Miniprotein binders against q9h3h3. Designs and how they scored, part 24

Target 1, 235 residues: q9h3h3
Amino acid sequence: EDGFTAEHLAAEAMAADMDPWLVFDARTTPATELDAWLAKYPPSQVTRYGDPGSPNSEPVGWIAVYGQGYSPNSGDVQGLQAAWEALQTSGRPITPGTLRQLAITHHVLSGKWLMHLAPGFKLDHAWAGIARAVVEGQLQVAKVSPRAKEGGRQVICVYTDDFTDRLGVLEADSAIRAAGIKCLLTYKPDVYTYLGIYRANRWHLCPTLYESRFQLGGSARGSRVLDRANNVELT

## First folded at step 18 (miniprotein)

Design GR5
Fold by ESMFold2, fold request of step 19:
Order: C-alpha cells, then sequence, then structure tokens
Structure GR5 (fold): chain B 235 residues (1-235), chain A 97 residues (1-97)
C-alpha cells in the first residue's frame, strides 16, 4: 500500500528475531505437554509487547515449536554475506543461478513455507495443527508471529533443511496440507532473507521459489505447486 | 510516500544501532555465537537500508564495527570461532574499502 510493505515486514521480523521467543522444544519437553502449552499461548492472543490481559507480560518476538529431530543448521551465513558483498563489486552478473551457487557454497540451504492468516480461531487452529505435526515428527521446526496491536495478519513459517531438495520441500507442503491447511503457501529460501533481498530488488531476483495452492483432484497430494523461478508446475 | 519512507529509514537505523550495541554487550560477556548472530542481523538490516536509499555506507559501517567487536572478543577469549569470524569480517572490510 505504501510501496514498502515487504521492507516494513522485514524490519518487523528483524526486530522480532532479537526479542524473546516462546518455545516448545520437543527435544526436552514431553509431547503430552503440547496441548496445554497451545491452550495457554494461542498466537491470536500472545501480544508482541505484552498488552494487559494477554497471556504474556513481556515482549514476544516469535512463538516456536522445535521437533524432536530438529538440528539447527543455518550454515555459513557470515561467509555468505561477505561473498555476496564481494560479488557485487566484482562486476560479475547477479542471477538466480549465482544466488543458488552462493547458498550451496556456504551451506545456507534452509528455507521456509509461509502462510498469512488473520488473528482468530482459524490462525490458532492452523498453528495447533502445524505444532502437532512438528512434535509428531512430520515437520522439523515452525514459528508464528504474535499479535500486533494493529491486528493485522500474522505469519506461520515452516522450515525445511534444503531448498535445492525439491522432494523434501514438497514433502513439507504435503505435511502442512495433511494438518488441514488450505490457504496459499509461498516458499522462500533463507539465503534471500540473510542477504536482505525482497520484492522489487534492484537485481530483479524472485525471492519466492514456490507457490502452493490447495487443489481438489486426483493428484497424490492435495496441492498444486508452481515453481515461480521457471513458471513450471511441479505437481 | 516520502514521509512513510523516512519513518522506515529511521526505524532501520535504530535497529542497526540496537543490534550493534547488543553485540558489543555479548562480546564483552564472551558470548561469541550470540555476538556473531547480532552482527549478522545488523548487516541484513543495513542491506535493506541500502536497497531503500541507494547508500552503501551503513553496510560499510556495520562491517567496520563488526571487525572492532570481533577483534575484542577474539583477544578476550582466544576462541577459534571468534578468530574465524574476525578473519571473515576483515576480508569483507578489505573488499568494500
Amino acid sequence: as target 1 above (235 residues)
Amino acid sequence: DPEEKEELIEKLIELIRRALERARRKAEEGRVDEAKWLLIKARIIAYIYEEMTGDPELVREVIRESVEILREIAEKTGDPKAEEALKIAEEALKAVE
């Protein structure tokens, strides 16, 4: 609306990264405690800055669930950033291929499926389904933004280990759909986030790699996934 | 909208300052990994600033501050992670200056 929506969201996400998180860590917490935790901290009621009457009295940047098999692996992000800066001064072309190669070289392979939902029951229900899928081992890690004072849409991020592994990315989409999620999903490799590359960037790069739309039909999965870089349907 | 753009720019500058200040505190406490991640975040914010303004100077300033912070924690702790992070930051500074 103001022409800088992606940049505003990015700034808010960076601020949130630096504030405390509310975490259910299945690596150290019994799965039987998940339902009580979800009931205590619904994302539509956990407030960004600790409003009166909310379940949290302190700021919360993110609400997250770590699966039992979650092994954090951001890769060599510092080296990625340095190489990116050097690439820009080298005169070499900046293309989707060079970004992919930088990510591979520095092992910055993670990415995420994103969904945006308004505060309320639908958001809380979607998050609960995702959180259960993580604790049950169908997904590895997910997070959701808390409620802002403005009451705008919130985001659920479901991470995958390797954006170059199409099968793994599609399996995560399938697990999300099996949890009852029917809204639009978009997939962004983390390399774009770590390099501050959002829509309308000067290199005309497309940070969204895949889109997933729920589709009725005879496919083995309930979704239609489009590769945005090549404009090719994968399903 | 120039007024909304300026508000966002000021927010980005403030976030960079906060990230760097927190990185200095973590470095003084010897917390290498936490300091490194805060410096990474400061750099991401500086990239966003550069995209909005066309001005690369904040990225360079973040790199300079990163070298200073990482040098201090490497000297204080002798931690190989800090020494490697410092090396990477020094190479990045050389590439942009």
Scores: ipSAE 0.876, ipTM 0.952, lowest interface PAE 0.5, mean pLDDT 90
Fold by ESMFold2, look of step 18:
Structure GR5 (fold): chain B 235 residues (1-235), chain A 97 residues (1-97)
Amino acid sequence: as target 1 above (235 residues)
Amino acid sequence: DPEEKEELIEKLIELIRRALERARRKAEEGRVDEAKWLLIKARIIAYIYEEMTGDPELVREVIRESVEILREIAEKTGDPKAEEALKIAEEALKAVE
């Protein structure tokens, strides 16, 4: 019952996916326009459902920034879901290894670093730093949730292309820290999202692959990164 | 709590209905990729529902609706992407029936 926080957040994310997004697309918009766009649409002021007095009069599901090199490739998600149905009826054990293999077979390799921040200046500042990193090419694509009426925490998602590429995932962590982000980061491969698998699942799978914690006095990256699957610290 | 669980379950059902309704509208417009995306979302929501309730019926219903919607697109457009998507949906249906 107390495991429903993840399911509630997932339901909200699915609802948001189906509503319009506010997008700064560096592939078609000059980088010099970014700062004005950020000032117009701070995530702490953009409302989920278009409240009067907010910058948006209509619902907004996500606020997103696409980098110059962003090339959407979700892979064969439909085939992944079909194979998942077949796997569940096959009697084969469902393990982190079988999930990884499904993701590889269907080229569903993307994943994301997640951070949760309260509405306000710190959120808007963090988002601005991430958005600049995306437009400057240190990151490929990111999104942030708008403000809900209840004032709960909002989420920034920073995507990577391939969760099996540990170096690439760690480089994204470093770019996030270079943008001044000091909060806890967790990394979730998209395969878990597409199969509706969250932390309290019947298979006891751990959808969080990595955790990153800011490390005082370290390098410019400033992170302690834990591999949750093997319970070992990375650098 | 039971009240929180029930409210979330009702929300999931509403989201599935909304996703399927929108997918059918996109299918009527011949928009294959958008319909597929919405059917993928409906499936994800149905997976969450099944995990919370132990009841696979909404996953099965979404798969059945996916076959029907994708068949309509494939027949209307002849688009190879729609025909491939239909084939995949039919295999999923075979697995759950």
Scores: ipSAE 0.877, ipTM 0.952, lowest interface PAE 0.5, mean pLDDT 90
Fold by OpenDDE base, last read:
Structure GR5 (fold): chain B 235 residues (1-235), chain A 97 residues (1-97)
Amino acid sequence: as target 1 above (235 residues)
Amino acid sequence: DPEEKEELIEKLIELIRRALERARRKAEEGRVDEAKWLLIKARIIAYIYEEMTGDPELVREVIRESVEILREIAEKTGDPKAEEALKIAEEALKAVE
């Protein structure tokens, strides 16, 4: 990955966050409408800026599906940011444990499994599987990036409520695998995102806590999950 | 590539401006949560800028403008959430000055 790839992706993600989202909300929309919605807005065809001939005429930041149990994050992200700035000013050592404690203190515990897929049928199929799992209550919330002009990979984010709950993180991996996704997954807590901590940061913090690799026949979960912090396989 | 780096830095600056402008509009509309969220985003982008440049100035600027925006919305709405957010932003500003 070229030196600024992570920062570029971050900038694009931040830009996308500010634009309108296409949302299927299972709390207000019948599950029976999901297939029609997926057909109307396949992520490989939805364009970031509403290109001519796309399903969207206006810019779309994300395509998202909210499950029945989805609630907006109740965490204090603003307080987290303030505490982070104060910590930097203090000159105290910053470790993964520090970030974990900040996240806990401010109740910013959400995290996400990430997968990157090229535009096309495989992406749309993967998204459909994830969206169904969300609507069925196996997952809480997911989003996918729309197609960019450069034809780059699109990202699917599948969220969990608590990155400190290892079982919950693993359950989400299992649900993703059950949906038929076989690509590499990486898990990142949102606390790292909210603090602008990406790969190659000055604190040498790794924002990826877990890595999931698909495995044929080996585990009941259909994947091998690596704890990157401890370099231990969890499955 | 220095040129690529500079282009990204310019993009980050533009995104901060956009986020702050949108936050102001949301504040004028009395949309406390939306304004707050946009200010959080501006701050994230400023952190990325700081990491790339070593310059914390944009973080300070974002916090300063956040105080102004949150003050306006707190005065306009009287929303306790806005008042709390303002307090946090003011404390943050004092810490980085």
Scores: ipSAE 0.871, ipTM 0.952, lowest interface PAE 0.4, mean pLDDT 93
Fold by OpenDDE base, fold request of step 19:
Structure GR5 (fold): chain B 235 residues (1-235), chain A 97 residues (1-97)
Amino acid sequence: as target 1 above (235 residues)
Amino acid sequence: DPEEKEELIEKLIELIRRALERARRKAEEGRVDEAKWLLIKARIIAYIYEEMTGDPELVREVIRESVEILREIAEKTGDPKAEEALKIAEEALKAVE
């Protein structure tokens, strides 16, 4: 974890959010078209800036799949930010509990499982598995970063509606594992992202709430999930 | 690496500028939700900047610009969403002044 890697990745993610997305929306597109879409836009070949020879000629921020139950309702993020700024000015102590309460108060409860994979067949295969799970209703929404640099890792984000719903978070982990994904997963609430809170912040807040490690022959979930805040295994 | 830090800071500033300019264009087009999200993104980037530099000024600037952009769209469209967003931004501005 050298230098400003987290901040750099955050800046790149923010830039990507402002560019057009390639979206498969299961609410408006038949599920039978998913395979053709996946074949047309494999994440390892879609380039961030529309490089020559890529499937995309224009910049792409994210490749995303929306399930039937997807809702873009993210709560009152603007109000959350205002409350956060006021809290900082007050000089009151800031804890993970404070952030949780802010998130609840402003209805900003979304979170995501994150996985980082090298470009290639394994990434494209993982993404295809996730996309199918979303279209089939096992997951609600997912996105993957396009290829930005040769050899640079790409990130898949799988969202849940409520980071305070431990069962829902664990169910999403199970669905990801059922899709054949075996890499390390980390879960991060969006509230930390919206407040610019990354690792090594001045408040010593850890934005990662959960870690999931694949386990052969383990529990029915196929993973070991660690609560990072309490340092307790949940599975 | 000080050079790496400086390059990243410059990138953050550029991204804020880009986000605000895009937000203004979306506001002119009457796209309230898109404008709001771009302003939110600008503020996130400003938070990262503050964490890296200790300087809260960009956060203040983003909030100030957000008030202006949201006021313009509220006046132009009369959209209740814009009015609500404006109110929140004005309250935020008062809190950081």
Scores: ipSAE 0.877, ipTM 0.954, lowest interface PAE 0.4, mean pLDDT 93
Fold by OpenDDE base, last read:
Structure GR5 (fold): chain B 235 residues (1-235), chain A 97 residues (1-97)
Amino acid sequence: as target 1 above (235 residues)
Amino acid sequence: DPEEKEELIEKLIELIRRALERARRKAEEGRVDEAKWLLIKARIIAYIYEEMTGDPELVREVIRESVEILREIAEKTGDPKAEEALKIAEEALKAVE
């Protein structure tokens, strides 16, 4: 990873979080309107800063879809951060187990499958599949980054409620694969994000817990999921 | 690239400022959850800054300002959520001073 790419992407993500979102909320909007919304705001055309000719005139941080069962409960992230700072001051060793325990203690258990796709029809199609899966209740919530000026890859994030629930994480992978997604997926707990822990951190913590690769004719799930911490295939 | 690093550091500082300013506005509006979330974001950015620079001062500053913002909102609203958030921030501040 060249230089500060991870930190740059993190900064961009944080900036995006503070800008307005384009949201389809299935709790308040009829599912029948999803296709029109997807057509109006294809991720490949929605621009980060509202460029001329884009569907958006104002900055958009994220495009998101909320399912019927979605509840924005992120746990005690503030308490998590305080505990993390205290832990650093204590000089106690910091391990993946430490982070897991902090996450559990503060109920910060959300995580996400991540996929990176080039702008274009394939991205828009992938997003449409994910959005439909969310609205149909196979997934709870997803978001996609808008198009950047530089035309870089866009990211789709598909969230799960509990990164410690291996079955739930695997079920989300299956739903993503069922939506026709064939690219590489990585799973990251939000606790790492909330603590500013990215690749090449001073604690050597790996924020990626799982990796999913598409498999033709393989498991019932259509993917091979690797536990990165234990280097074990789960499927 | 030192120039790229400096540019990113400047961006992080600006993002923190923006987050804190927005948090203050939300606090003035009595929007406790929104203010808290923005303070959390400011803190994340400060962690990234610390990782890049080795300087924990920005984290301390964000915590200090978080205490001020949360105190204001707690006094204004009397919301138990704001009071709890303030307590957590005050304890965090004591731990890093």
Scores: ipSAE 0.876, ipTM 0.953, lowest interface PAE 0.4, mean pLDDT 93

Design GR5
Fold by OpenDDE base, fold request of step 19:
Structure GR5 (fold): chain B 235 residues (1-235), chain A 97 residues (1-97)
Amino acid sequence: as target 1 above (235 residues)
Amino acid sequence: DPEEKEELIEKLIELIRRALERARRKAEEGRVDEAKWLLIKARIIAYIYEEMTGDPELVREVIRESVEILREIAEKTGDPKAEEALKIAEEALKAVE
């Protein structure tokens, strides 16, 4: 990431989180309506600020799909932040293990697979595949950023409930690959996001725990997943 | 680029202000969960600011404002979740003062 790219993206994401979302909720909306919703709000055409000619006239922060099993329990994020501030004041060493323990203690265990795609057919097709996987129960929840700038990449986030459950993280990767997505994926626990920890931080913490690369003819997963912390291939 | 850095810092400050103002409105409406999440977001932005500048003051300010907003919610709603959130914020404030 060149310069302050991570911090810029974080600021934009925080701004987007405060604006209205376009949501398909499979708990309250029949699955048969998904195709019409996807056609109405293709991510490549939905604009961040409701530009003239876009499907949305008002600002949209995110486009999201909630599965039937989705529960919005993020744990005690406020307590996590307080504990983090106290830890910094203590001057104790901060390691990836420290953050893992903080996350467990405060039940802040969610994480996400991330993919960055250029606006267009490939993005919309990838999103449609993910949205179907969520509605079908293969994934629990996903979101995609709207179009903000000409030529700017959009991000798809696919969430898992527990970043410490390696099998669950790998199953989500498999579901994403089964949806036809072949790009690079990175997995980031939300605990790093909630604490403002990005690349090149003063603690030298890497917020990316896993990296998935598409592989032809490989295992049933169709990818190679690297544990970045241990530099070990898991598949 | 120093100019790009300054522009981002200004953006972060504006986002904090926006988050806190929205949190206050949600507090007035008795929307506990929405207010809490806006305060969490304000704190994240303040952490980014601290990392970029070395200045922890915005983190302290966000915590201080969080105590005020959560106190208002707790008094207005009597929601046990608001009371717990207030307690956590007050403890955090004492730790950073």
Scores: ipSAE 0.872, ipTM 0.952, lowest interface PAE 0.4, mean pLDDT 93
Fold by ESMFold2, fold request of step 19:
Structure GR5 (fold): chain B 235 residues (1-235), chain A 97 residues (1-97)
Amino acid sequence: as target 1 above (235 residues)
Amino acid sequence: DPEEKEELIEKLIELIRRALERARRKAEEGRVDEAKWLLIKARIIAYIYEEMTGDPELVREVIRESVEILREIAEKTGDPKAEEALKIAEEALKAVE
């Protein structure tokens, strides 16, 4: 996994997308059932392929929570991919700006805050906090990977509906921190995912738009958020 | 690590085949949106393959298969969504041929 870590993780994510998901859907399930559901399916114990002793007997690709106000809108992803082919053959430079414009043109505006945690109490506690924030309406939708056979860190993804809406992305960061999350967060627009653009790509694009770091000290705490595209700290 | 690279390449190819096979099944059932999403996933995996190998041929093959699959569902259903998806896939094919 040395030179191909991102590609390996991307392949696993694509495989997971194609397997069944465990979903708590607040649009159809009372919020009072959330705690029991979280206790039944902690992400450190839900296994990717239904290992013996798991709460799940069948493969699980993702564990997800949908908020009451969640209205799915992926945009025109097929058109995005077709325009991407045309762009690559056009001779025009491929830059963060051209990717942003492509995403806007096709209304592929979603993105996600990502956090990586080792299996165990910290992961399960972090997920529970995020899931509650989703059901309570502070966040829209989130998912977490199940425990892999090989072990290793798992990922929590917290989605926002418009990566160009800086205020909305920062509000999601604040809601994540309010849920007690202290680890590093990175924000990635979905346009990069749909075009298979991960770390170490030929265009030297950075798929991470923002980084958020928890701050300690003083009488107040908050995030220190860095805009990776413009190298500007947002406070 | 050449051994790890080959294993990952084989995995990517298998995932593409699985996505395309499932897309065909959805197309046979007339499920346009589900077929489209599986074809989108196949394309993402093919992009990863191209970045890893430098070889664009698998992306081109996925686009050709997408046109074939979408043509089948458009013919079977007459669904405007399928006809639009087919047009978009044909534009992608034109860009790579």
Scores: ipSAE 0.871, ipTM 0.950, lowest interface PAE 0.5, mean pLDDT 89
Fold by ESMFold2, last read:
Structure GR5 (fold): chain B 235 residues (1-235), chain A 97 residues (1-97)
Amino acid sequence: as target 1 above (235 residues)
Amino acid sequence: DPEEKEELIEKLIELIRRALERARRKAEEGRVDEAKWLLIKARIIAYIYEEMTGDPELVREVIRESVEILREIAEKTGDPKAEEALKIAEEALKAVE
């Protein structure tokens, strides 16, 4: 049902987080090995639980690529969650502004562009383009879900370091489009994920900060980006 | 769909149990950072459970279990990372009691 779709997806993502990941780490692996790795592990064929005939014999939660310049820094997530408990009991209103300040205070600034694609060539091609952009340094880190047993759309997440840096978020959108991606993109700050806040939440918060729609502009450039919180176009 | 909701609730409960058990094992292995992340995950799943059920009890249980796990390891190892993580978990516990 529609009221629990976000919670179901969130539960699946949490389960995936705790299973093994397939990682191409450009910090320790030569870039020349990327194409062979992509050919071996296309996301439309890597199965969530290691089905017969899959390239993977064991469960895979996520397929990920880390760029050479990727310096992981999730910030003080434990402190964020503790302060969140205090905020909820304080009687102060919970608004997009208070979540933003909480994230800034605890340095939990990462966020991600999301795209959803059906299994098949289009998904594998999109992922390959994103993975190459990461290894070449246009993007820093990305992951893609494996193929679920029940089928359905898979998700590519392309991370940025600072959701408050609007220009940096827009530059990541541009790099995604330059990789030939034309589907709808949505941007979600990680603070919402760490606090378990999805679409159906009691505060009516909108975890999607931006939407990006591809607009014709002579190449893969020319996104129309909408600020969902303020319903204003940025581009 | 009530059947689908109940199955999802059961899934969330099992994921919390899995995350907490794994966090305890990682902490016992001296892998404090990995234990902390598993406790963070358990908390996220408990938040999702609370949104679906209106019941805050699993969040409180996860916080209590986090304090227990972190206290045991901090006392046994003296690891400054475990002591800091314990302090933060105790702050969360104070906020919900």
Scores: ipSAE 0.877, ipTM 0.951, lowest interface PAE 0.5, mean pLDDT 90
Fold by OpenDDE base, last read:
Structure GR5 (fold): chain B 235 residues (1-235), chain A 97 residues (1-97)
Amino acid sequence: as target 1 above (235 residues)
Amino acid sequence: DPEEKEELIEKLIELIRRALERARRKAEEGRVDEAKWLLIKARIIAYIYEEMTGDPELVREVIRESVEILREIAEKTGDPKAEEALKIAEEALKAVE
């Protein structure tokens, strides 16, 4: 990765979080309206700043779909940050186990599968598959970044409620693969995001816990999932 | 690229300013959860800044501003969530000073 790519992407994500979102909420909107919404707001055409000729006239930070079981409860992120700062001041060793315990203590357990795709039909098709899986209850919540001016890759984030629940993480991978997505997936707990921990950090922590690679003729799941922390294949 | 690094650092500083200004507006409106989340985001950006520069001062500044904003909203609304958030921020400030 180019030296500051991760930090740049993080800054862009933080900026996007502060702008309005385009949301399909399955709790309040009939599932029958999803196809019309997807056709109106294809992520390859929705622009970050509402460019002329785009479906949006105003800035859009994210396009999101909320499932019936979606809860916005993210735990005690403020308490997590305070505990993290106190830990740094203490000079105690910081390990992946330390972060896991902090996450559990403060109930900050959410994580996400990430995929990066070029703008175009493949992105829009992947997003449509994910959005359907969310509305059908196979996934809880997902979001996709809008098109940037430079035409760079867009990211789809598919969330799970608990990064410590290995089975739940694997089930989400299976649902993504069932939607026809064949690209590389990486799984990152939100605790790393909330603490500003990215690649090449001073603690040598890896924020990516899992990698999923599509496999033809492989297991019933259609993917190989690697535990990066232990360098062990889970499937 | 040193120039690219400096541009990114300036962007981070601007994003923190924006987040804090928005948090103040949300506090004035009595929107506790929205203000709190903007302060959390400002803190994340300050962590990225610290990692890139080695300077923890921006984190301290964000915590200090967070105490002020959360005090204002707690006094205005009397919301127990705001009071709890204020307490956490005050404890955090004492720990980093």
Scores: ipSAE 0.876, ipTM 0.954, lowest interface PAE 0.4, mean pLDDT 93
Fold by OpenDDE base, fold request of step 19:
Structure GR5 (fold): chain B 235 residues (1-235), chain A 97 residues (1-97)
Amino acid sequence: as target 1 above (235 residues)
Amino acid sequence: DPEEKEELIEKLIELIRRALERARRKAEEGRVDEAKWLLIKARIIAYIYEEMTGDPELVREVIRESVEILREIAEKTGDPKAEEALKIAEEALKAVE
């Protein structure tokens, strides 16, 4: 994706973050209500701005599912941003290792698996599988973008608590694959998002740490995970 | 496309304005966490703007306004979280000035 596309998607994501979310919270809502909620708010039909005939009359930024163990702990993001600005002013070299150290220092360790799907049955089915995995405790939290007016692909984000925990990242990949999802997955730490670092940035930093490709007849995970920083297969 | 780039830049500026205005309203309501997150988002958008334009001024402006908003909420609520957030923002402002 061209640098402009990444920046456009970032702007849309920031706008969406400021609008109301449709949330299923498994901590307060019985799991038995999930199927009815999914039927009421299929992501292919929920519109970004509440278009006529959509399930939502008001703007929706994201559709999200919170698991029983979900706790919103993002660490010290404000301190991270301050340290990042000071680092830029210092003129010191900026590397992936620098960002990793900043993330650890400020306890900003969350990351997400990303998948892009066209609106329709396959998207809604994928989302239903992910939502069920979250409610069943295989995943902690996930969100999906609503349908845009212009169409295009919708994104599902599946979060993990620690991008430095390779086992946790791989377990989430396995849970996604177990839900029947076969598309390409990319893993991005949130630290890159919080610092406005996307593809084609001036520091040549790659915000994608891992890539997962579906594999037929392979290991119990049904995927091959590539460490992009080291160009090494982890599975 | 230069036109598409300009449209995106305008959108970024509008999003920053919206985030800061909402942060002020949340500060007036004493909602410290919500105000902080809106200011964080405003700063992210300002970073994207800087990457697209090469101009760091919008980041400085967002930090300056963040100090003002966080000072107001700290004075109003006496919340230690607001005081800590204010301190961090003040230090950040000194670093970019």
Scores: ipSAE 0.876, ipTM 0.953, lowest interface PAE 0.4, mean pLDDT 93

